# Designs tried in a protein design chat: VH-VL binders against b7j9k3. Part 22

Target 1, 255 residues: b7j9k3
Amino acid sequence: MTTEPGDRAWVLHHYPYGDTSLIVELFTRTQGRLGVLAKGARRARSALARIEAGRPLWVRWLGRGELPVLAQAEELGPFLPLNPLQNLSLFYVNELLLRLTQRRDPFPDLFQVYEETIDALCSEPGEGWYLRRFERRLLENLGWAPDLAHCAECGRSPDAASSEHWLYQAAHGVFCRAHAPDAAVAIEAAALVWLRGAMQTRSMPVWNSSLRRCLEQELLVHLGGRPLESRRLLTAYLRRTQPAMTIQKREEHSE

## First folded at step 5 (VH-VL; framework fv_tislelizumab)

Design s58
Fold by ESMFold2-Fast, scan of step 5:
Structure s58 (fold): chain C 255 residues (1-255), chain A 123 residues (1-123), chain B 107 residues (1-107)
Amino acid sequence: as target 1 above (255 residues)
Amino acid sequence: QVQLQESGPGLVKPSETLSLTCTVSGGSISDYYVHWIRQPPGKGLEWIGVIYYSGSTNYNPSLKSRVTISKDTSKNQVSLKLSSVTAADTAVYYCARVDYYGRGSYLEYFDYWGQGTTVTVSS
Amino acid sequence: DIVMTQSPDSLAVSLGERATINCKSSQSVSDYVAWYQQKPGQPPKLLINDASNRATGVPDRFSGSGYGTDFTLTISSLQAEDVAVYYCQQYYSYPYTFGQGTKLEIK
């Protein structure tokens, strides 16, 4: 059968199935990603009609197989309209989960970070620090995060009070200047310290482009070099938009 | 500023239906999820159920066949009905609210509780 | 259902001494644990959420720790007003469940 008590979940993606139903990809607190069949969700007075990305839900499902049936879905909070860039950020976060995690693999700590990321994305449209935090925590939860506390060659530690630049190489870690390979990307020592643990700081001073480059390189290794659809859409949006296009295009080229 | 106040009959006979009311003041029940929690004399806390802003409900499976939670937005009240009561239902009953601070900030720990209302099931 | 078990059932500690209360879950609940203080005739009051985050207005002497299945509430220097029953709660999975409570008294 199945677990009768429900779980907290977010919709990552959905698509039509049959004449009246949806297949829904959920990100749940206790079960990780879960695909469910929402029978009759596209019928006019369905109790399941409010299944959309960006909505916090309490859900209950029935069945043990690959595609259990969604028995109940309740909204746990309001869905506020997002502007186009906020929607693309939501799609980006959701697509990372869809591409990099497997169904039925629970990440309760990452679930909490996901909820905080969506909250920050809606409340603080300015800095994008929440995306850098999400990326770092995603890598940590998957066991893919490099050691940022020590030079991979000599073991020396970055000092946040220093103006020293360190070097980052995806899949290999960080290096002090004396031991850095030629392919490594420059990053401030303070940025590495922030990424490791200064997550209560809800703003990012000046390191966003450096951190973005390093984290994108790391994620790309695990994506098999295949681009994200959300990034393709972001590029298309930026080509249509001014003055935001100039700022975002410069940052995208930096990554 | 938002306050919750439980009220009920105090005494209910075995086999009858217990009816309790939680009145919200200083805010609208439409802004909150309301939970019911009970505590038998000298024992711990038991979660009973929740009513969402949509009016939909979730109940503790141990009580699901006997419990109904409903709300009346015009009176700013949430009601709990528990049928076929026995001595085991003797308890202090609390309502607690959960708000959302922003997108996805629905909390699952209880910061705001009513004072509780005592229910004794006795002949 | 997830079962939350507290230890000890009761504890007597001298004023100014450290009090430690433990809570075990029957399965991993990550850090989705809250602690409540309840005094006679009063509703429970939130002390700690997310295993270690102190709620607004709660004195610094209260702290929480733990992850997975083992959680601890610590009062670093017991004061007279801390006499109460303390409950842990998991909100990792439905239905929400509470520990049986630990009664804290002055020695």
Scores: ipSAE 0.291, ipTM 0.705, lowest interface PAE 4.2, mean pLDDT 83

Design s59
Fold by ESMFold2-Fast, scan of step 5:
Structure s59 (fold): chain C 255 residues (1-255), chain A 123 residues (1-123), chain B 107 residues (1-107)
Amino acid sequence: as target 1 above (255 residues)
Amino acid sequence: QVQLQESGPGLVKPSETLSLTCTVSGGSISDYYVHWIRQPPGKGLEWIGVIYYSGSTNYNPSLKSRVTISKDTSKNQVSLKLSSVTAADTAVYYCARVDYYGRGSYLEYFDYWGQGTTVTVSS
Amino acid sequence: DIVMTQSPDSLAVSLGERATINCKSSQSVSDYVAWYQQKPGQPPKLLINDASNRATGVPDRFSGSGYGTDFTLTISSLQAEDVAVYYCQQYYSVPYTFGQGTKLEIK
């Protein structure tokens, strides 16, 4: 059994196996997603670092089969507590990777974007601009990104300075008003320009609602129409907390 | 303001263990990943290993069981020990720190280097 | 191990002229490449990270480009203080590895 030289990894998911072990879904820099058996990981004095989503690890494993054994796991950074919305955002990006990528399929650029997303997530309230960036970069890395620079029917380019709304249809791309299918959803030209280039912006864009709708519809095509559990939980959370949050915000701050 | 200063014996005999220290001033070693890199005279750079803020280590496989990196937080020092030295271990040894900016922001390129300490392996 | 190979080993360029240094990796390293400048008697100094991101305080005449296996460091207008040895480094996979270095000299 040959060992890999080691790799940077993040835990996407884990579940109990046997009495003391875990099966862990890792996202690694050089090997993509990797399922591993973490023997004795649930013991009080395990030699393996704490296996938990949102923690950066250096890992080494034994074997090349379907479920290699996790031989080494070292913690590479501190864990900071996340608020509920940040936790839901982390669950969302992890669930996208679990549903849309295959084991042993490397995406080193996507790995870098994932790390940037977790960094932004820890400093932002959750459901931020970084999720729109992650969604776009995920689609690009998987070869599924639509052409946002030209109308799919006539080839005309959106003008960010124009007040004209464009329309987006998942799996088909963007359309000017004259050529849009009935099912297409409205999107600001400026939002399309932002998505193509200004994704380093560390603030919630004014078009976040439009971008979220369009990108979620695009992802849903590749999920076989089956929605994400993280998004169901987000909807439930927002219904429960949004009126209270609005009242609290208004009362805490001068208007 | 934060400085890294390597120190060591300067001269070490073949087959002995080389021991170097990297002293951090103006900051805490608990806030950094610290790497050791060496450069033989007139040659290029070779990465030796790293100690993470947690105390975990990772080493260049080519140096195998000869290398140990450790830290003493109370003295604000990182140590490198290299056993069974030969003339091939003659080099300038650098420590370099990598700031930890938060979860997912750990770096693997070196933006802060010490001045280097020269080690000669000879009888 | 990933092998980083620089070309040329030595380069002579006139002041004010463009200098280009190449770095090739034995396998794809995406954009996980850094460039360092080392002057005699000094430690290396970071110039570029992530193949193209210029480090803080580095003059804009320095630029990096490349992806996958082929990378370049460009100095658009050579100044006297730029005479040094330049190293590329991959941090895609452990062990981290450096190129052999390119010595930049004045013509």
Scores: ipSAE 0.279, ipTM 0.703, lowest interface PAE 4.2, mean pLDDT 83

Design s60
Fold by ESMFold2-Fast, scan of step 5:
Structure s60 (fold): chain C 255 residues (1-255), chain A 123 residues (1-123), chain B 107 residues (1-107)
Amino acid sequence: as target 1 above (255 residues)
Amino acid sequence: QVQLQESGPGLVKPSETLSLTCTVSGGSISDYYVHWIRQPPGKGLEWIGVIYYSGSTNYNPSLKSRVTISKDTSKNQVSLKLSSVTAADTAVYYCARVDYYGRGSYLEYFDYWGQGTTVTVSS
Amino acid sequence: DIVMTQSPDSLAVSLGERATINCKSSQSVSDYVAWYQQKPGQPPKLLINDASNRATGVPDRFSGSGYGTDFTLTISSLQAEDVAVYYCQQYYSTPWTFGQGTKLEIK
């Protein structure tokens, strides 16, 4: 017996195909990323739910080839309108998945974190903790996360109650001050403790900027040193809408 | 204080269609999606199907050809129809509601259950 | 379909002692597992979701653990009111499936 495939999914990206169709990159719970042909999706009376990033879907597809046909798409909840900055953060998260994961490679834990990230992005825009959590969990799911519990050189552990700064070096891990390489960047011990296992705390102290920089550098190693398109678009948007502010200050306020 | 209450005929003859209703009070079915689950006497739980926020449905493949789930938001009711019943369909039938998880994400474990309604298929 | 298998089918535990119920899935379900308690004549009650998250109003003596294919429900200090049948459920992939149940009795 053949069981019809079906799954929960989110749209990562889509683009026109032919006169009335879309090619859609889905992030699914049980199949990972999945490319599908949404035939007739751009027709005014399409039977498929609106195909758009930020909308949760239940989907069913047909075919076992490289590009299955999207047979059913149903919206699972009410529309949540996103402002331009929320859309850019969503694009950032989606771009990370598109560049760093492969089709048909499931990450069910990351799927759950993704859903939580979208929810937090909408309910707590500008806080940024959910982006740092997503970045860390993405690295963990891909097997790329460094050990944050011990100095890479001597094994000493950070003390969250200490005002001591530690040093972070992408691809190498964390270091106490005595053992840090010259290229390492400062990070608060409390930030390392939060990132390591206390991400259930839904707020970020003043060390958000340090965490953002360290995690971005770690991700950039795996992106081949090539910057993200979502970050370029964010910079362009902020220059247009807030030309008097510095780029770094604008980016920090947007996350 | 959301409550779910199943109702329907307690006795159904073989080959007939079983019709059950789940009435929701204390909340709107427009804000939730509702599952049907059954339990034969002395046995475990079997998922039957779900009706989503949009009104679309998904059924257990083993029952798909015989099951229809529908909802009437004006009455705050969800209905289950099961055609061509046999003795194997004798069970307690539950409706269960899953809570909303954030904005548009839905849980698939069952937070709230009705008391259940007993259905016996017998001539 | 994903098959959920519980062990043991039944167990008896003395009051105040630890009770352990196991659930194994036929394929990896990550942490998409819930546990339910069902007393005679009552509907099931949610105890645990996401393998280890205790549901609202559930006493601290109940805990869940596991990932992938092997899951455990633990009652750290059994009370008389805990006599029930316990079910695990996966919600990783449709159709959602339940274990056969574990009957817990006082020794």
Scores: ipSAE 0.163, ipTM 0.668, lowest interface PAE 5.5, mean pLDDT 83

Design s61
Fold by ESMFold2-Fast, scan of step 5:
Structure s61 (fold): chain C 255 residues (1-255), chain A 123 residues (1-123), chain B 107 residues (1-107)
Amino acid sequence: as target 1 above (255 residues)
Amino acid sequence: QVQLQESGPGLVKPSETLSLTCTVSGGSISDYYVHWIRQPPGKGLEWIGVIYYSGSTNYNPSLKSRVTISKDTSKNQVSLKLSSVTAADTAVYYCARVDYYGRGSYLEYFDYWGQGTTVTVSS
Amino acid sequence: DIVMTQSPDSLAVSLGERATINCKASQSVSDYLAWYQQKPGQPPKLLINDASNRATGVPDRFSGSGYGTDFTLTISSLQAEDVAVYYCQQYYSTPYTFGQGTKLEIK
């Protein structure tokens, strides 16, 4: 017997369809993003597991078209509710995937990073180093990551032990001080070294604000200059709940 | 220390149903997946299936029409039932588990195995 | 189904020498690959997960490498206790599948 379509998945988004059904955007290990029709999912006695962002599922679907039918959805573990800030961070990560990836493009490495990001989001206090890691790995998987190992002009490499600032230009890469373009963001050499190997560290560098600014500008190029809904909601939330904090510092928090 | 122990009949006749039990001690089956894997004499390992947190199952397609996995969380036991057995079902049967790590995160390689129980299908 | 093929089927290596076992997947499994050691009369024991991550308590002489379809398990200096059958396993998609095994012996 051949293998039936089925996979480990996460819900990125869902919305009502018809009287009792949902259209669900899944992020799967082997098929990438997948849109499915969850027939009768909104009925009181649906056989499908609860369809909700932040829940790990095993799913099986039928059909090969653009909108296959969700035949099975099983909960893979206990659900722990997220606080509002954690929910907004999850919305941000999910919105990046929805805006920047296409259905049926598998990214198994990114799927693993996504799962690690959700775990860190729920368990790590303090600044969102895992969001910077997710952003970098997303750019890498899409073939959009700039070369951070060499000056785009001369090929010189950043030295983490150096106090020299480098310059980051979205869509163009990094430059040493001698070859700096007029419109670039200053960033510590150590930050560039950390970003290249983000998977090996679990703490946020002191230069986190510089990293955030550089990655935000890089992502914005690929978003067509249109800001994310999740970023606007996060800013509005933090202004209401943490008014004494600066907006940039608030936006770095995952709690 | 968490331990897994398989038990069941050593001999089953062709066309009958094989029933095996995996008993877990030192932990709760609610906190991890339990898989069944078998190994025919002199051959490699074959994954049979798994039971999820919800009690739902996923089976190897080659065995799906004949296999049922169920759990009893109050007894800390997982059961495997295989119908219409033939000589090809002669094997050592293992249960194995993967611990829950983080929020809903499960790893799909096997950290903890039972000792295995030998099943011979013969008249 | 993803078919896992190991080579060689059997291998004899002298004590202190390097042993290399290969595993090939019929399609890409990324780094969703594990290695197990099975000694006579015992259940399999996890050695390596995620292609290269050594499991807790496993000696440094064991290492894994590879990505996609081609994977290698290396024992840098064979010890007597390493006599066993070694299996690779993909967990990229269900059904999870294992290689046929490589029997490692001392010559």
Scores: ipSAE 0.143, ipTM 0.664, lowest interface PAE 5.8, mean pLDDT 83

Design s62
Fold by ESMFold2-Fast, scan of step 5:
Structure s62 (fold): chain C 255 residues (1-255), chain A 123 residues (1-123), chain B 107 residues (1-107)
Amino acid sequence: as target 1 above (255 residues)
Amino acid sequence: QVQLQESGPGLVKPSETLSLTCTVSGFSISDYYVHWIRQPPGKGLEWIGYIYYSGSTNYNPSLKSRVTISKDTSKNQVSLKLSSVTAADTAVYYCARVDYYGRGSYFEYFDYWGQGTTVTVSS
Amino acid sequence: DIVMTQSPDSLAVSLGERATINCKSSQSVSDYVAWYQQKPGQPPKLLINDASNRATGVPDRFSGSGYGTDFTLTISSLQAEDVAVYYCQQYYSTPWTFGQGTKLEIK
């Protein structure tokens, strides 16, 4: 009589538990993040599909405790090999979900954006637009996105046809030049229009560095005392492969 | 039962290439970072480098020009090659495991270490 | 590179007494600090991660504290088996770096 939930899910992270099992952090369509025990997942002939970040799964679990048991896992699509920078981008997206969302807090729209982001990451390597889209949609789903359509002080609207630069301040929103606080970062009106809702263009605008800085500052407000490990690893990778360039310049190059 | 075991030559001649292998059991190198760390006699620990589950590598800048870390997932092994060795490379060499995340957080400390293999560089 | 400096270089403590080892980083490493115990002829063993989180199977007499640049490892009641060299490590930024070690001996 009881129907166990079945769902579409992605592996965000996993680690060994006991002799043959894994604890898996899933991002599910209907339940949000969910930690599960994958019994026998490390046995030579496990009935469960391979548990690995970047792989879509259909899953079913048992139990309502703090750690439900993964009863079924079937692979829904092929895994495409990633280069180091693509892998760091996947780690970044997964880390944002792990750090900023709670278990059993569903975000169906964000789940769809996550799937679109992984697809774009695999099919369009080096294009940063899908990371900016994911960041914005994550902030919107968590209730942290500021109003980008009006100056926070006077209510004036940005005009994409104007050459006027607007200013962005994390946690406060956007400001016209006359009302900008000292801590605000310059951003083009067209970038605000793209970020606010358009986001239908697959090609990243030339203002990607400005968008990245604004979104990075917004996310940092919510990350507390610990920086992102994915960004620390990106810095280490770029220092190793491009030591003559500045960190900021190298990060802009890799996006 | 998580185990890491280093193997390689105990003696290497100056100017030659040192080649070490780390064989792991109880986990897959597809699921974990494996790092190489060394310890010269009577001295402290020096990080050498790692290989990520994707195959990406990262090396200590002091050793980068001489170090290559690779993996063979079919054998569950991680290998270290250090070229142009000198007496300063005499050390105990360890491989060590890093978990990607612990209960929702990424951790880059070494939770399990191999027993170490002693390498002496002398003629 | 981030330099990790431990103090003291060596410490002698009587059985049952408190032992305190300090570690200072050349720049802020937040809470990305681990502590390891190494006995003669053995590999290092993880004691503490994230500055204050005790690793699985480590006795509760071991505790860690600190944030930013100043970190401390404390053994509340020294046992004979605790004689070892102790190392701190930062994993905030690569290259990963270790302190020079503190040798703990029985008085």
Scores: ipSAE 0.000, ipTM 0.394, lowest interface PAE 14.6, mean pLDDT 80

Design s63
Fold by ESMFold2-Fast, scan of step 5:
Structure s63 (fold): chain C 255 residues (1-255), chain A 123 residues (1-123), chain B 107 residues (1-107)
Amino acid sequence: as target 1 above (255 residues)
Amino acid sequence: QVQLQESGPGLVKPSETLSLTCTVSGFSISDYYVHWIRQPPGKGLEWIGVIYYSGDTNYNPSLKSRVTISKDTSKNQVSLKLSSVTAADTAVYYCARVDYYGRGDYLEYFDYWGQGTTVTVSS
Amino acid sequence: DIVMTQSPDSLAVSLGERATINCKSSQSVSDYVAWYQQKPGQPPKLLINDASDRATGVPDRFSGSGYGTDFTLTISSLQAEDVAVYYCQQYYSTPYTFGQGTKLEIK
């Protein structure tokens, strides 16, 4: 007699397998990413039908090994519908997890941040701050976050009240102007202070474009220089909707 | 019946290491997260840290350099070690359970608490 | 760290009357707030989770409300056994933090 493992999970991705089944990439609270085989999920009247991203699930699986069989998947709590731009943001967050984390590598703190990010994406005013928080917390959980509190060369700390711009270099950290490498990108001291707090303000800060640029470059180092598919799709969507965009929104989505 | 029971020495000398054990019954520490919380006499509650099913830990930054939480799943026990103790560490120490199937967050509310064990740091 | 501030520090209410305790967070914590009751010599007991959900076995006179930074615990009709210290807690992010506590007494 064996007990079946179970967990709270979110679908990051799925793809067809065989004639009637799906392989599902789950982000689970206790197992990290987990690949499962959803047998017959694409057949009519399947008990496993309707496995898709953006919904919290309680899942149960059978078997040991790298590709256990999905035995049960039940929706947890209410689900709010997402508009196309919100869906692209969800795709982006999911693609980061798929590209940068490994199966069976748990990050319970990141799992909580993921759930908070989906919650904010659906319900909170202010766009993009939750993506900057997710990006920072992802880097922290993977051990890749640079020290933002001290100049990497001299140890001096950014002062949020100062008008002095600091410089950011992916994989190397932050620098005061006197010690910055030539390739470093300018960033406001206040932006560095905000990012260190992660949850200091749950609204879009004026330095969001600078933060997005710096975090994008940091993530790109770990992605092997290959851009995410979600960014390609977002760019295509923005080109279609450009005449309706404000200058600020257009700048936000240009990457 | 769910129970958590803290145990350890009631008196610890300054500069020594405090060692406490939380023994649970009515559930498995493989299925729940166990946290440590403390309360100095006449004061409020302070979260110390947690140990997850995986054995990974998360600590209050104010205590991180001095605290270690570990578990023994075969004995259904969670242990807390706090090094370099001072009079400020005098408190009632609680272990508490988190059920991570509620809401879906692993860092959730504490549904069951132990009775607490009093620790006095003195000669 | 997120700071949780309760008001008032102490409150005296007559039996059968409504008691209201407030809790403010230094930044938004969504609805990731719990309320605990602690009687002298006892551990805290969960009353409310997720700002407004009553824990199993908790009487219906206890209710919670709030979202973001402002949270309230209400006891609609105070009973003698409700004399205790009440704590709010955020679990929006680590480190978990508690309010300083509100001592509820019978007038």
Scores: ipSAE 0.000, ipTM 0.381, lowest interface PAE 20.4, mean pLDDT 79

